# VH-VL binders against Laminin subunit gamma-3 (Lamc3): the designs that were tried, part 8

Target 1, 177 residues: Laminin subunit gamma-3 (Lamc3), of Mus musculus (Mouse) (q9r0b6r508to684)
Amino acid sequence: HIRSDFRHGAGGWQIRSMGVSKRPLQWSQSGLLLGLRGGEELSAPKKFLGDQRLSYGQPVILTLQVPPGGSPPPIQLRLEGAGLALSLRPSSLPSPQDTRQPRRVQLQFLLQETSEEAESPLPTFHFQRLLSNLTALSIWTSGQGPGHSGQVLLCEVQLTSAWPQRELAPPASWVET

## First folded at step 26 (VH-VL)

Design j16 (from d02 with heavy chain R30S Y110W, light chain E55Q)
Fold by ESMFold2, last read:
Structure j16 (fold): chain C 177 residues (1-177), chain A 125 residues (1-125), chain B 107 residues (1-107)
Amino acid sequence: as target 1 above (177 residues)
Amino acid sequence: EVQLVESGGGLVKPGGSLRLSCAASGFTFSNYWMSWVRQAPGKGLEWVGRIKSKTDGGTTDYAAPVQGRFTISRDDSKNTLYLQMNSLKTEDTAVYYCTTDYYNILEGYWYFDYWGQGTLVTVSS
Amino acid sequence: DVQMTQSPSSLSASVGDRVTITCRASQSISSYLSWYQQRPGKAPNLLIYKASSLQSGVPSRFSGSGSGTDFTLTISTLQPEDFATYYCQQSYEYPWTFGQGTKVEIK
């Protein structure tokens, strides 16, 4: 598994935007502030990139902290690779809870076609092709700036990989007779 | 620049109704929990009630003196907060401010950070 | 509900004076106290949050202290623009409540 834990820094994550000056990330002891301005995305460092085909069908897990009584804003996971680009939605959304303290929630983004946001068709096997040479993994949120719902801390990002599988026994028809 | 502009204040008789509006600009209104705070002429500040963002459930809470008589609502497509005031009493006479009921997640702390300039409601015969 | 009591209700002071305003809560509110300034005819604005933290853009002559039930706002060297009414507000639990205010007037 590949992981960033933001309690000790930004872990190589950067703000990515078109045509604007670079700005630093803000964080606290509890995580990285996701207060993205329009046109900004939070981009993953190299350890999340490259050949990630072992993560096909597995989740990317975001651990978030939300304000008291709050819920996470809409969040998309955006992938680029092998000349393709995709946006993913989380597999489920947590229910709002009326708490008096901040709470942690997890969002899971399953890396397969069922999680894609766009309805337009893409080439057959596009998801696995994209994962064969992942060049960007980014987080986007519709919430921006301050405000109860616009303030979400990103505590951890985990990219899940399938375990190495045991070798299958050869089928009887495969052996010479 | 952030602006909150209240409107809809005026003179109304006891038992009457009035609806206040608060037009917001310069910030992402849909992210904010919003409160109404009132100030009787020559008196101090009193919290009236709060509405959560729709993302956070859109629910309301009210101070005891107005519970059951006042209703807070919001229209995020128009960046507008509303206060429907029913069964008005003379003690409801005040300047009504809309404010952001803000939680700073980095500090772990609540306060009112943006305020309108207020609209006067007078309840008298 | 948490009751907030300010003292004094009013005071007269000259430019350059040191001014201290006290706020008492009816129960412990830890450090969940804010101070607001309201100039005549204007809306309040935040000065101090979390008992002692200055809001951005607030002059350093303002300071806050206290924890639990007793809190103070201090203006070390009063300026002409500081003649206003000051309110404490607890953010420990709903309903949010304010002190009755302290009016700082020109001698």
Scores: ipSAE 0.397, ipTM 0.672, lowest interface PAE 2.1, mean pLDDT 84
Fold by ESMFold2, fold request of step 27:
Structure j16 (fold): chain C 177 residues (1-177), chain A 125 residues (1-125), chain B 107 residues (1-107)
Amino acid sequence: as target 1 above (177 residues)
Amino acid sequence: EVQLVESGGGLVKPGGSLRLSCAASGFTFSNYWMSWVRQAPGKGLEWVGRIKSKTDGGTTDYAAPVQGRFTISRDDSKNTLYLQMNSLKTEDTAVYYCTTDYYNILEGYWYFDYWGQGTLVTVSS
Amino acid sequence: DVQMTQSPSSLSASVGDRVTITCRASQSISSYLSWYQQRPGKAPNLLIYKASSLQSGVPSRFSGSGSGTDFTLTISTLQPEDFATYYCQQSYEYPWTFGQGTKVEIK
């Protein structure tokens, strides 16, 4: 599995915006602050990119920390590859919990067309083509600015693979040689 | 510039009602949990109650002396916090402050960040 | 509820003096203790959070210490603008509660 746990910094994650920004990321031992402004996305480093076909049908798992009594804002996972782009929604949303301590929650983004935010998702073949040459993996949130509800820490990102101990798996039967 | 402006204070007889307003500007009000804190003349500070953001459930919590008599509400479209005070007692005489009930997730601490200048409520026969 | 007991209730001191104010919680609150300053006729403002961390813009003559149940605010070199009432507040659990206050009078 490919992971960022942020114990030693932002782990190569960068803010990406339409206007090219050098806004610094805020970070702690518990994670990376997702205080994204409008038009910004948090973009993954190269280790998450390239040929990720072994992750088709598997989750990208975000471990988040929310303030006491809080919930994360809506979060999308955005992918670009092979000239295609799409957004994924999480498999389920955490419900509010009236806890007195910060709590960790996991969001799972299943890497398959059934998880797309689009009105007409890509066919399976095109989704897997996108994963064969992934050029961007980004996190977007609707949360903005300070305040209890605007604060979420990203504690870990994990890209799951079906065959983590194997070299490049044989092509799927629907992939042409 | 962040600003909190309370209004609606005044003189009221025991058993009466009064509604306070707190107009917010200079920050994203809808992201904040908000509290009321009061101070009786010549006395210390007392937390009255809190309302969460709507994203976090919009629920309220109150100090025991005001439970069942006071109601906190918010209107995010007007950036306004309200305190409805019913069945007022002479013990409720105080300056009422609205304040942000803030948790800094990076450092793991709570505090009252921004304060208004307060509005005086006097409950007297 | 967590009861906060503050001592002394008032004190008089001269400019340049070292001033110490204590606060005791009725149960352990770890480091979830804040100190506020309230000048006459003004709203309170935060001095110290998490027992010992200075809020931005607060002069370095202010310091906080303690954990568990016993906490201290110290003003190392009292200045004329430090005439005020000081409150501790626990931020461990609702309801938030304050100490009774310590009025610092400049001689």
Scores: ipSAE 0.402, ipTM 0.714, lowest interface PAE 2.6, mean pLDDT 85
Fold by OpenDDE, last read:
Structure j16 (fold): chain C 177 residues (1-177), chain A 125 residues (1-125), chain B 107 residues (1-107)
Amino acid sequence: as target 1 above (177 residues)
Amino acid sequence: EVQLVESGGGLVKPGGSLRLSCAASGFTFSNYWMSWVRQAPGKGLEWVGRIKSKTDGGTTDYAAPVQGRFTISRDDSKNTLYLQMNSLKTEDTAVYYCTTDYYNILEGYWYFDYWGQGTLVTVSS
Amino acid sequence: DVQMTQSPSSLSASVGDRVTITCRASQSISSYLSWYQQRPGKAPNLLIYKASSLQSGVPSRFSGSGSGTDFTLTISTLQPEDFATYYCQQSYEYPWTFGQGTKVEIK
């Protein structure tokens, strides 16, 4: 699998603020700061990109540190490739807990076609094309305000690479073998 | 400019009820946890209770002395925090402050960020 | 509940004096300790957070130290505007609790 644990820096991740104010990416020992006002786009480094067909059906796992008693803000994972774009929602959300200490929670995003209820459904063939030439992987936050609510630390990003669980459609002729 | 303005205080008899309001402005109210803190005349500060943001579940927690009698609520559309006080006792006499609670996730620390001017509640027969 | 005990409850000092106030927690609260200043008829103002971090806009004559159970607020050179009541407060766990306060009066 491909992983960023942010132990020694931002690891090539870049942030773009969608709000009025621009800010540099803030790295700490605990992770990357996310969830500032206006929404943010956190772009993955090159090691997450390219031919990621082996990750089809596998989860992208975001490990987040949330405030005590807090919950992760709405987060989407956006993929771009082969002229296509797709936004994924978490497959599972952590249950709210009244904890006294900050806790780490995981958001899982399955790299597969979205359900019929998804905002951006993509046919299997096109999704596989996207994965075959992934040019962008980004984490998007809603950025609802300046308060502590919605602010989290991204502690780890993991893209699981394993044998395909399902039969993949033959790659398009333009896919480099 | 951040402003918190409490209102609704006054004189009430024991066993009576009173509803306090805290009007917030100058910040995104809906994103903040809010607390009530009270101070009896000539005494120290006492945390009354807290309400989380809607994003964090909007749940409440109360100090033992007011548990079951006081209710904290919020109307984010009106940027207003409320404290419903029932079954009031003489020992509830105090200036009641509303506060914004802030958690600095980088530092891992909570504190009361902004305070209102307070509103006086007097419970007396 | 975590009990917070300040010492002393009151003290008299003169302008220019060094003032120290202590706060003790009934159990370890790590560094989850804040200091507030309250002037008569006013709401409290945050001075120190995380035991030793100075709040923005607060004069450098204020400082905080300590961890675990014992904490100290120090005013290096007391100014006229510093005559007030000071409170420590723990945010380690709910319910959040305050010390009983220390009134700094003019000698």
Scores: ipSAE 0.506, ipTM 0.810, lowest interface PAE 1.1, mean pLDDT 90
Fold by ESMFold2, last read:
Structure j16 (fold): chain C 177 residues (1-177), chain A 125 residues (1-125), chain B 107 residues (1-107)
Amino acid sequence: as target 1 above (177 residues)
Amino acid sequence: EVQLVESGGGLVKPGGSLRLSCAASGFTFSNYWMSWVRQAPGKGLEWVGRIKSKTDGGTTDYAAPVQGRFTISRDDSKNTLYLQMNSLKTEDTAVYYCTTDYYNILEGYWYFDYWGQGTLVTVSS
Amino acid sequence: DVQMTQSPSSLSASVGDRVTITCRASQSISSYLSWYQQRPGKAPNLLIYKASSLQSGVPSRFSGSGSGTDFTLTISTLQPEDFATYYCQQSYEYPWTFGQGTKVEIK
């Protein structure tokens, strides 16, 4: 598995918007604040990119923290590779809960054409071609900003691989401050 | 600049009804939980109730004295919060403020960060 | 419900005085306490959050301290604009509750 856990900073993740200005990400010990503006995406570092064909049919798992009684906003996982681009929807949407404490929620994005938000999804061959040369993996969300429901922390991103039980390349992590 | 402007206050007899409005601007209203807080003349502040954003379920919660009589609603397309007050009592006489019921997820705490100037409701015969 | 008790209910002071206001909760609320200032005829404004943190734009003469059940707001050098009523508010659990207020008056 390939992971970013954000306990010690942004983990190489960056704000991306049509190739224009970079702005700093806000974070805490619990995670990275998803405070995206219109036209912005949160882009993954290099370890998530390249040849990711072993992840076809496997989930990308986002672990989020939401405020007490809150829910995550709509989130898309966006992929670019081999000259193609597409967006994925999560497998299920969490229901609102009226809790006294912040809570953690997981969203899963299956890396397959059946999870695309397009009317004409790519054929399996083209989806796998995209994964063979993945050049961007990004998180987009709507309605971000200050306010109860506009505040979501990204606590972890995991890219699942269909590797054998034997683990040869454990998740890498590093501290950025 | 953030603004909250209440309206709809006035004089009403016991048992009557009144609807208050709170017009919001300068922030993404649909992301906010909103509360009503009231202040009887010469008295302190009392929380009345809260409505969640639609994303968080849109549900309401009320202080015991107003439960069943007051209804909070919102119209995100108009950036407006409402308080429908029914079966009014003389004890409901107060200035009513709308506020943002804010939670800062980075620091883990709650407070009321933006307030309107209030609208006076007087319940008397 | 968490009951919040302020003292004193009022005080008289002169410009330049050091003023302290206390707030006691009926149960531990950790540091989930805010202080508000309400000038005559105006809505309340947030001064202090999380017991001791100043809200943006609040003068440094205001400070807050305490945790658990006992909290203090201090105005180190009272200014003419500080003659107002001050409220503490707990944000530990719904319903949010306020102290009864402390009126700071011209001596």
Scores: ipSAE 0.410, ipTM 0.704, lowest interface PAE 2.3, mean pLDDT 84

Design j16 (from d02 with heavy chain R30S Y110W, light chain E55Q)
Fold by OpenDDE, fold request of step 27:
Structure j16 (fold): chain C 177 residues (1-177), chain A 125 residues (1-125), chain B 107 residues (1-107)
Amino acid sequence: as target 1 above (177 residues)
Amino acid sequence: EVQLVESGGGLVKPGGSLRLSCAASGFTFSNYWMSWVRQAPGKGLEWVGRIKSKTDGGTTDYAAPVQGRFTISRDDSKNTLYLQMNSLKTEDTAVYYCTTDYYNILEGYWYFDYWGQGTLVTVSS
Amino acid sequence: DVQMTQSPSSLSASVGDRVTITCRASQSISSYLSWYQQRPGKAPNLLIYKASSLQSGVPSRFSGSGSGTDFTLTISTLQPEDFATYYCQQSYEYPWTFGQGTKVEIK
């Protein structure tokens, strides 16, 4: 597995604000602040990139701290590689809770090409190509604003890896370097 | 610029009903928890109730004095918060403010963020 | 419910004076205490949150302190625009409750 737990810093993650209000990435012991006005793109460091075919069918897990009684804002995971791009939505969303304390929730994004939660499904061959040369992995917030339920702390990101499967298609020769 | 504008206040007899509106602008209304706070003439502030964002379930909580009589709702498509007041009592006479609730996730703290200028409700025979 | 009690209910002061207002909670509310200023005919404005954090745009002459049950709002040098009513408010638990207010009047 590849993991960022943000216990000792931002771990190479970079943030880009898509709204009027641009801000630097804010790190704390509790995690990275996300969900400010205008939406944001949080880009993963190099350790998450490259040949990630071992993660095919496995979840990318985001652990988020949400406000009391709150829920995560809409979040998408964007994958880029081999000239292709794909946006994924969480496989499941946590139910709203009426808690007095902030809580941590997990969003899982299954790395699969065929999903109703995928913005643009790809044929298996193309998805394998993408994973074989992942050049960007980014977390996108909706940009709905800094409202109460809009801000969260990203506490951990995990890219799950599994043993290579026989059905995994190798990338096209021109994609390999 | 964030603006909250309350309306619907007026004179009503005890036992009557009234619906207040709060028109929001200058921010993404749908993302905010919203509250009503009232202030009787010459008196202090009193929390009336709160409604969560739709994302957070849209649930409501009320102060004991208004529980069962008042209903808070919201229409995010209209950026409007409502307070339906039934079975009004003389002690409900107050300026009613709508406010946004904010939670600072870094500091772990709640407070009222923005306030309207209020609308006066007078319950009198 | 958490009862919030302010002291004094009113005070008279002059421009330039140091003003101190206290707020006591009926139980510990940790640091979940805010201070609001309300000028006549106006809506309340947030001054201090989390007992001691100054809200953006609020003059530095305002400060808050305290934790648990006892809190203090201080205006180091009272200005003409500071004559108003001040409220403490706890957000420790619902229902959120306010102090009865402290009216700062001109001496």
Scores: ipSAE 0.494, ipTM 0.807, lowest interface PAE 1.1, mean pLDDT 90
Fold by OpenDDE, fold request of step 27:
Structure j16 (fold): chain C 177 residues (1-177), chain A 125 residues (1-125), chain B 107 residues (1-107)
Amino acid sequence: as target 1 above (177 residues)
Amino acid sequence: EVQLVESGGGLVKPGGSLRLSCAASGFTFSNYWMSWVRQAPGKGLEWVGRIKSKTDGGTTDYAAPVQGRFTISRDDSKNTLYLQMNSLKTEDTAVYYCTTDYYNILEGYWYFDYWGQGTLVTVSS
Amino acid sequence: DVQMTQSPSSLSASVGDRVTITCRASQSISSYLSWYQQRPGKAPNLLIYKASSLQSGVPSRFSGSGSGTDFTLTISTLQPEDFATYYCQQSYEYPWTFGQGTKVEIK
């Protein structure tokens, strides 16, 4: 697995504001601040890139902290590689909450070319090409978030992969060893 | 710059109806929970009700004194908050403020953030 | 509903004075307490949130303390623009409720 937990910093993630208000990436031990007005692009660091074919069909999981009674804002995951680009929408959405305290929720994005939630269909061959040379992975927000200020915290990003990592982590459960 | 501008206030007889509007600008209105707060002349502040954002269900809550008589709604396409007041009583006389409910996710706290200048509603025979 | 009670309802002070206002909740509200300032003919402005956090742009002479049921707003050195009415407000649960207010008048 490839993972960012943001416990010790932004971990190489970078943000670009698409609206009128430009801002630097804001990090806290609880996560990265997202969901400000105008929309944002959050770009993943290099450890998420390269040959990610072993993650085909597996989920990218975003863990978000949302305000009390709030829901995650609309979020898309954008993949770029081999001169191709694809945008994915969450394959599952958390149920509405009615709590007094903030909660953490998870959004899952399946790495597959055919999805009812995908904006742009891509032939399997081209999708495999994209994954074989992933040059960009980014999280996109529209600036229209949950209640209150519309802001959320990105607490964790996880890419399920059988690819060996420098940090000795247990293999993914779906990998036959 | 964030702006909230209330309108629609005026003189009305007991039992009458009135609709207030709050025009919002300078922020993403659709993202915010919005509230109405009122203040009787020479008195303190009183929460009237709140409406959540559409993404959070758009549900409303009201203070007991106005429950069943007042209705809060919103038109995100017009960046406008509404307060429909029916069966008005003399004790409803007040300046009505439109407010944003802000949640600071870093601090884990929510409060009234921005306030309009208010619009006066006078209920009198 | 949570009842909020301020003390005193009014006080007279001079420029340069130290002013203290208290707020008591009918039940524990943890730190979900805000302080607002309202000048005559104006809308309220947030001073303190989460009992002790100073809102951006608010002078450092304002401070808040307390937790549970008892809270305090302090103005260390009263300035001419500080003559106003102050309200505490709980956001622990709906309905949100305010104290009755404390009017700070010039002596």
Scores: ipSAE 0.497, ipTM 0.807, lowest interface PAE 1.1, mean pLDDT 90
Fold by ESMFold2, last read:
Structure j16 (fold): chain C 177 residues (1-177), chain A 125 residues (1-125), chain B 107 residues (1-107)
Amino acid sequence: as target 1 above (177 residues)
Amino acid sequence: EVQLVESGGGLVKPGGSLRLSCAASGFTFSNYWMSWVRQAPGKGLEWVGRIKSKTDGGTTDYAAPVQGRFTISRDDSKNTLYLQMNSLKTEDTAVYYCTTDYYNILEGYWYFDYWGQGTLVTVSS
Amino acid sequence: DVQMTQSPSSLSASVGDRVTITCRASQSISSYLSWYQQRPGKAPNLLIYKASSLQSGVPSRFSGSGSGTDFTLTISTLQPEDFATYYCQQSYEYPWTFGQGTKVEIK
C-alpha cells in the first residue's frame, strides 16, 4: 500500500493550479488543512503515480477530520493517465453527526468504472489503461475557505493494492556470491 | 472586508412578534455557523442561539429563556441570518447582535470572531 | 451550564496604570476562554482567545493567562482608548456563557 499520513508535513503533496498563485499548505499534527481556492487541486507526489494497475478495483481511502458537529464537504478524486482524465465520487456519503469533539471520517474512492463522476464515451478498459501510467492523482473540494464547514483536515491518503511488493530480499546465505 | 449588519429592531408590545435580519458580506456565509447574542440595557452579554451551516445539518440550538419562542433561520442565497421572535416579553428588551460561531480546526478552539453593530428591540406596554 | 464570574464589577484607574481583571468558571474549562472588549455604544470585539492568545491587531499591552477555572486579563499600561467593559466567555460547552462584565473607567 502507498500512504501519506501528514503527521510531519505535506508529504510531497502540492497545490496544482491554472494561473493561481502558489501558496504553502497549512497543517498540524492532526493533518493537512484542505482550504483550496477556485481552480486549485491538491496533487499527490510521485509515489502515488506510475503503474498502479494493482489498485484497480481497490479503494483510495481518504481519512479526514471534521470539526465538532461537522461533515466533510463534497470531495472528488481526479485521475490522469495514459492521455485520459477521470473524476471519481466517494462510495459512501457521510451524514452530519452532532458531536462534541472533532471526528475522523473515511471516504473511499473505488478505482473502477462504477465510481466515475459522469459517464464518458471512453474506450473499453479505459480505467485499467489510465492506471497503467498514472500521471496525476489529485483531490478537489467545493467546500473551501474559512468557516466551520469549510474546514477539513486530510489526515491520511492510502492507495490500496491487491498485492503487496512482489520483490523479495535475497536470502542471507547468498552473502558472498 | 467582513461586515455583519443587523436590522429590524424597534418597539413592540408584550406578546408581539418581530423579525430581525443580519446581512453578511465579505466572507463565505454558507460555511459559517451563526449565533445571536443579546445585551439588555446596562447589562452584560447573553448568548441567544445558534444555527449550523446547511452542510452541517442546518440545526439550531437555543438558550433556555428563548426556547420555543425564538426561531433562527438562514438564507444562504442572500447571505442573511434571521431571528424570528414570538411571544415577546419585557425581559427580551436588548440590543441583538449577530456573530460568527467559529471553530478553528488547526488549533482546536471556539470563539465569536465577527460581530455586527446590533439592533435594539424594546418590549414595553 | 458553566457559570462565569468576573471581578471586579467596575474600577477606576489612571492612564499608565496596570489593570487586572479576573474570571472564574464554575467548572474546569481547560483553556477554552476568550476575552472581549466593548467600548461604549459599540459591539464587542475579541481581544484574547484560548486564554492567552492575542487576536490580530490587538495591542501588546493586553495579555491573558490562566487555565482550568481561574483566568486573568491584564492591561499593562492603561491608555485612554481602553475605557470599555470587558467580558470573559467560555467556549467549553453550550450554552456559551459570559461573565457579568468589568467596567474600566479612566480618570
Scores: ipSAE 0.417, ipTM 0.690, lowest interface PAE 2.0, mean pLDDT 84
Fold by ESMFold2, fold request of step 27:
Structure j16 (fold): chain C 177 residues (1-177), chain A 125 residues (1-125), chain B 107 residues (1-107)
Amino acid sequence: as target 1 above (177 residues)
Amino acid sequence: EVQLVESGGGLVKPGGSLRLSCAASGFTFSNYWMSWVRQAPGKGLEWVGRIKSKTDGGTTDYAAPVQGRFTISRDDSKNTLYLQMNSLKTEDTAVYYCTTDYYNILEGYWYFDYWGQGTLVTVSS
Amino acid sequence: DVQMTQSPSSLSASVGDRVTITCRASQSISSYLSWYQQRPGKAPNLLIYKASSLQSGVPSRFSGSGSGTDFTLTISTLQPEDFATYYCQQSYEYPWTFGQGTKVEIK
């Protein structure tokens, strides 16, 4: 599977916005600061793009670092490909309780039309076609930037993949004679 | 320059109430979580409670001895932190400090830890 | 709650002495430990954060060490302005807790 862990930099992740100015990402060996302004998204590098059909039905996993007293912010995963666009909601949420101590938490976004944040999700064929030519994978979040007390880090992004399941050969049929 | 100035301390009887204020300047108060820390005369420091920024939900958390009796609030338009103290006990006698409650997660350390001068609360019959 | 225990509770020392203060946590707090100095009649001020990092403007005679449960503050050559009470504080888990303090007095 495909992973960014940010130990040696922003890993090719960029702030994507309408504006003509590009803000630098705030990062450290521990991760990227999740402090995006309105209209901004965190855009994945090319290694997450292209033909990702082996990830259909598998999660995109975000690992977050939450400080004492903090909570994970709301996050959406946004995909574009094959002339289609969609947003996914997380398939699981961490506990809503504020942490007492530092912890890492994972958010999972199942790459399946059942996870779409839309009234009319795509049919399976179209979702898989989007994954066959993925042109953007982006994270939108609310979160706190530098100079705020409630900062959260993005420590890892993993796009998981699976081998196709193979059916056993059907039983042999009776011969004609 | 960052300044925190507490006020409202004084003498009260057990069972009474008092409200402390902390006027903040020199930083964007609305972005910060704020704490109260107290020090009984001749004793050490004790964390009292914290309020988060409104953006982070504005929730409060308290040390066990004051839970249910003290209430922290904030007014971001006035850059002011408050501590409402009800059902006061003699063991609440202390100097009360307001502080910034900042955790720099990017670097994993505390570096905006500013303290006010303190205001004395005396609970005595 | 994480209990912080300082040793000694007080000590007497002369200008120029090396002073060592120990702080122990009741559970691992990694390096989430700060040291404060409080002069008589003043508010506390931060000396050391992250167990060993000097706050800006703090003289290099102060140093901190340790991780996990055991931490040490050292003043290599005590100065007249260093006669004060010193507190450790853990910033790993709410509620924030302090050691009981170590009073450094003039012999």
Scores: ipSAE 0.317, ipTM 0.694, lowest interface PAE 3.7, mean pLDDT 83

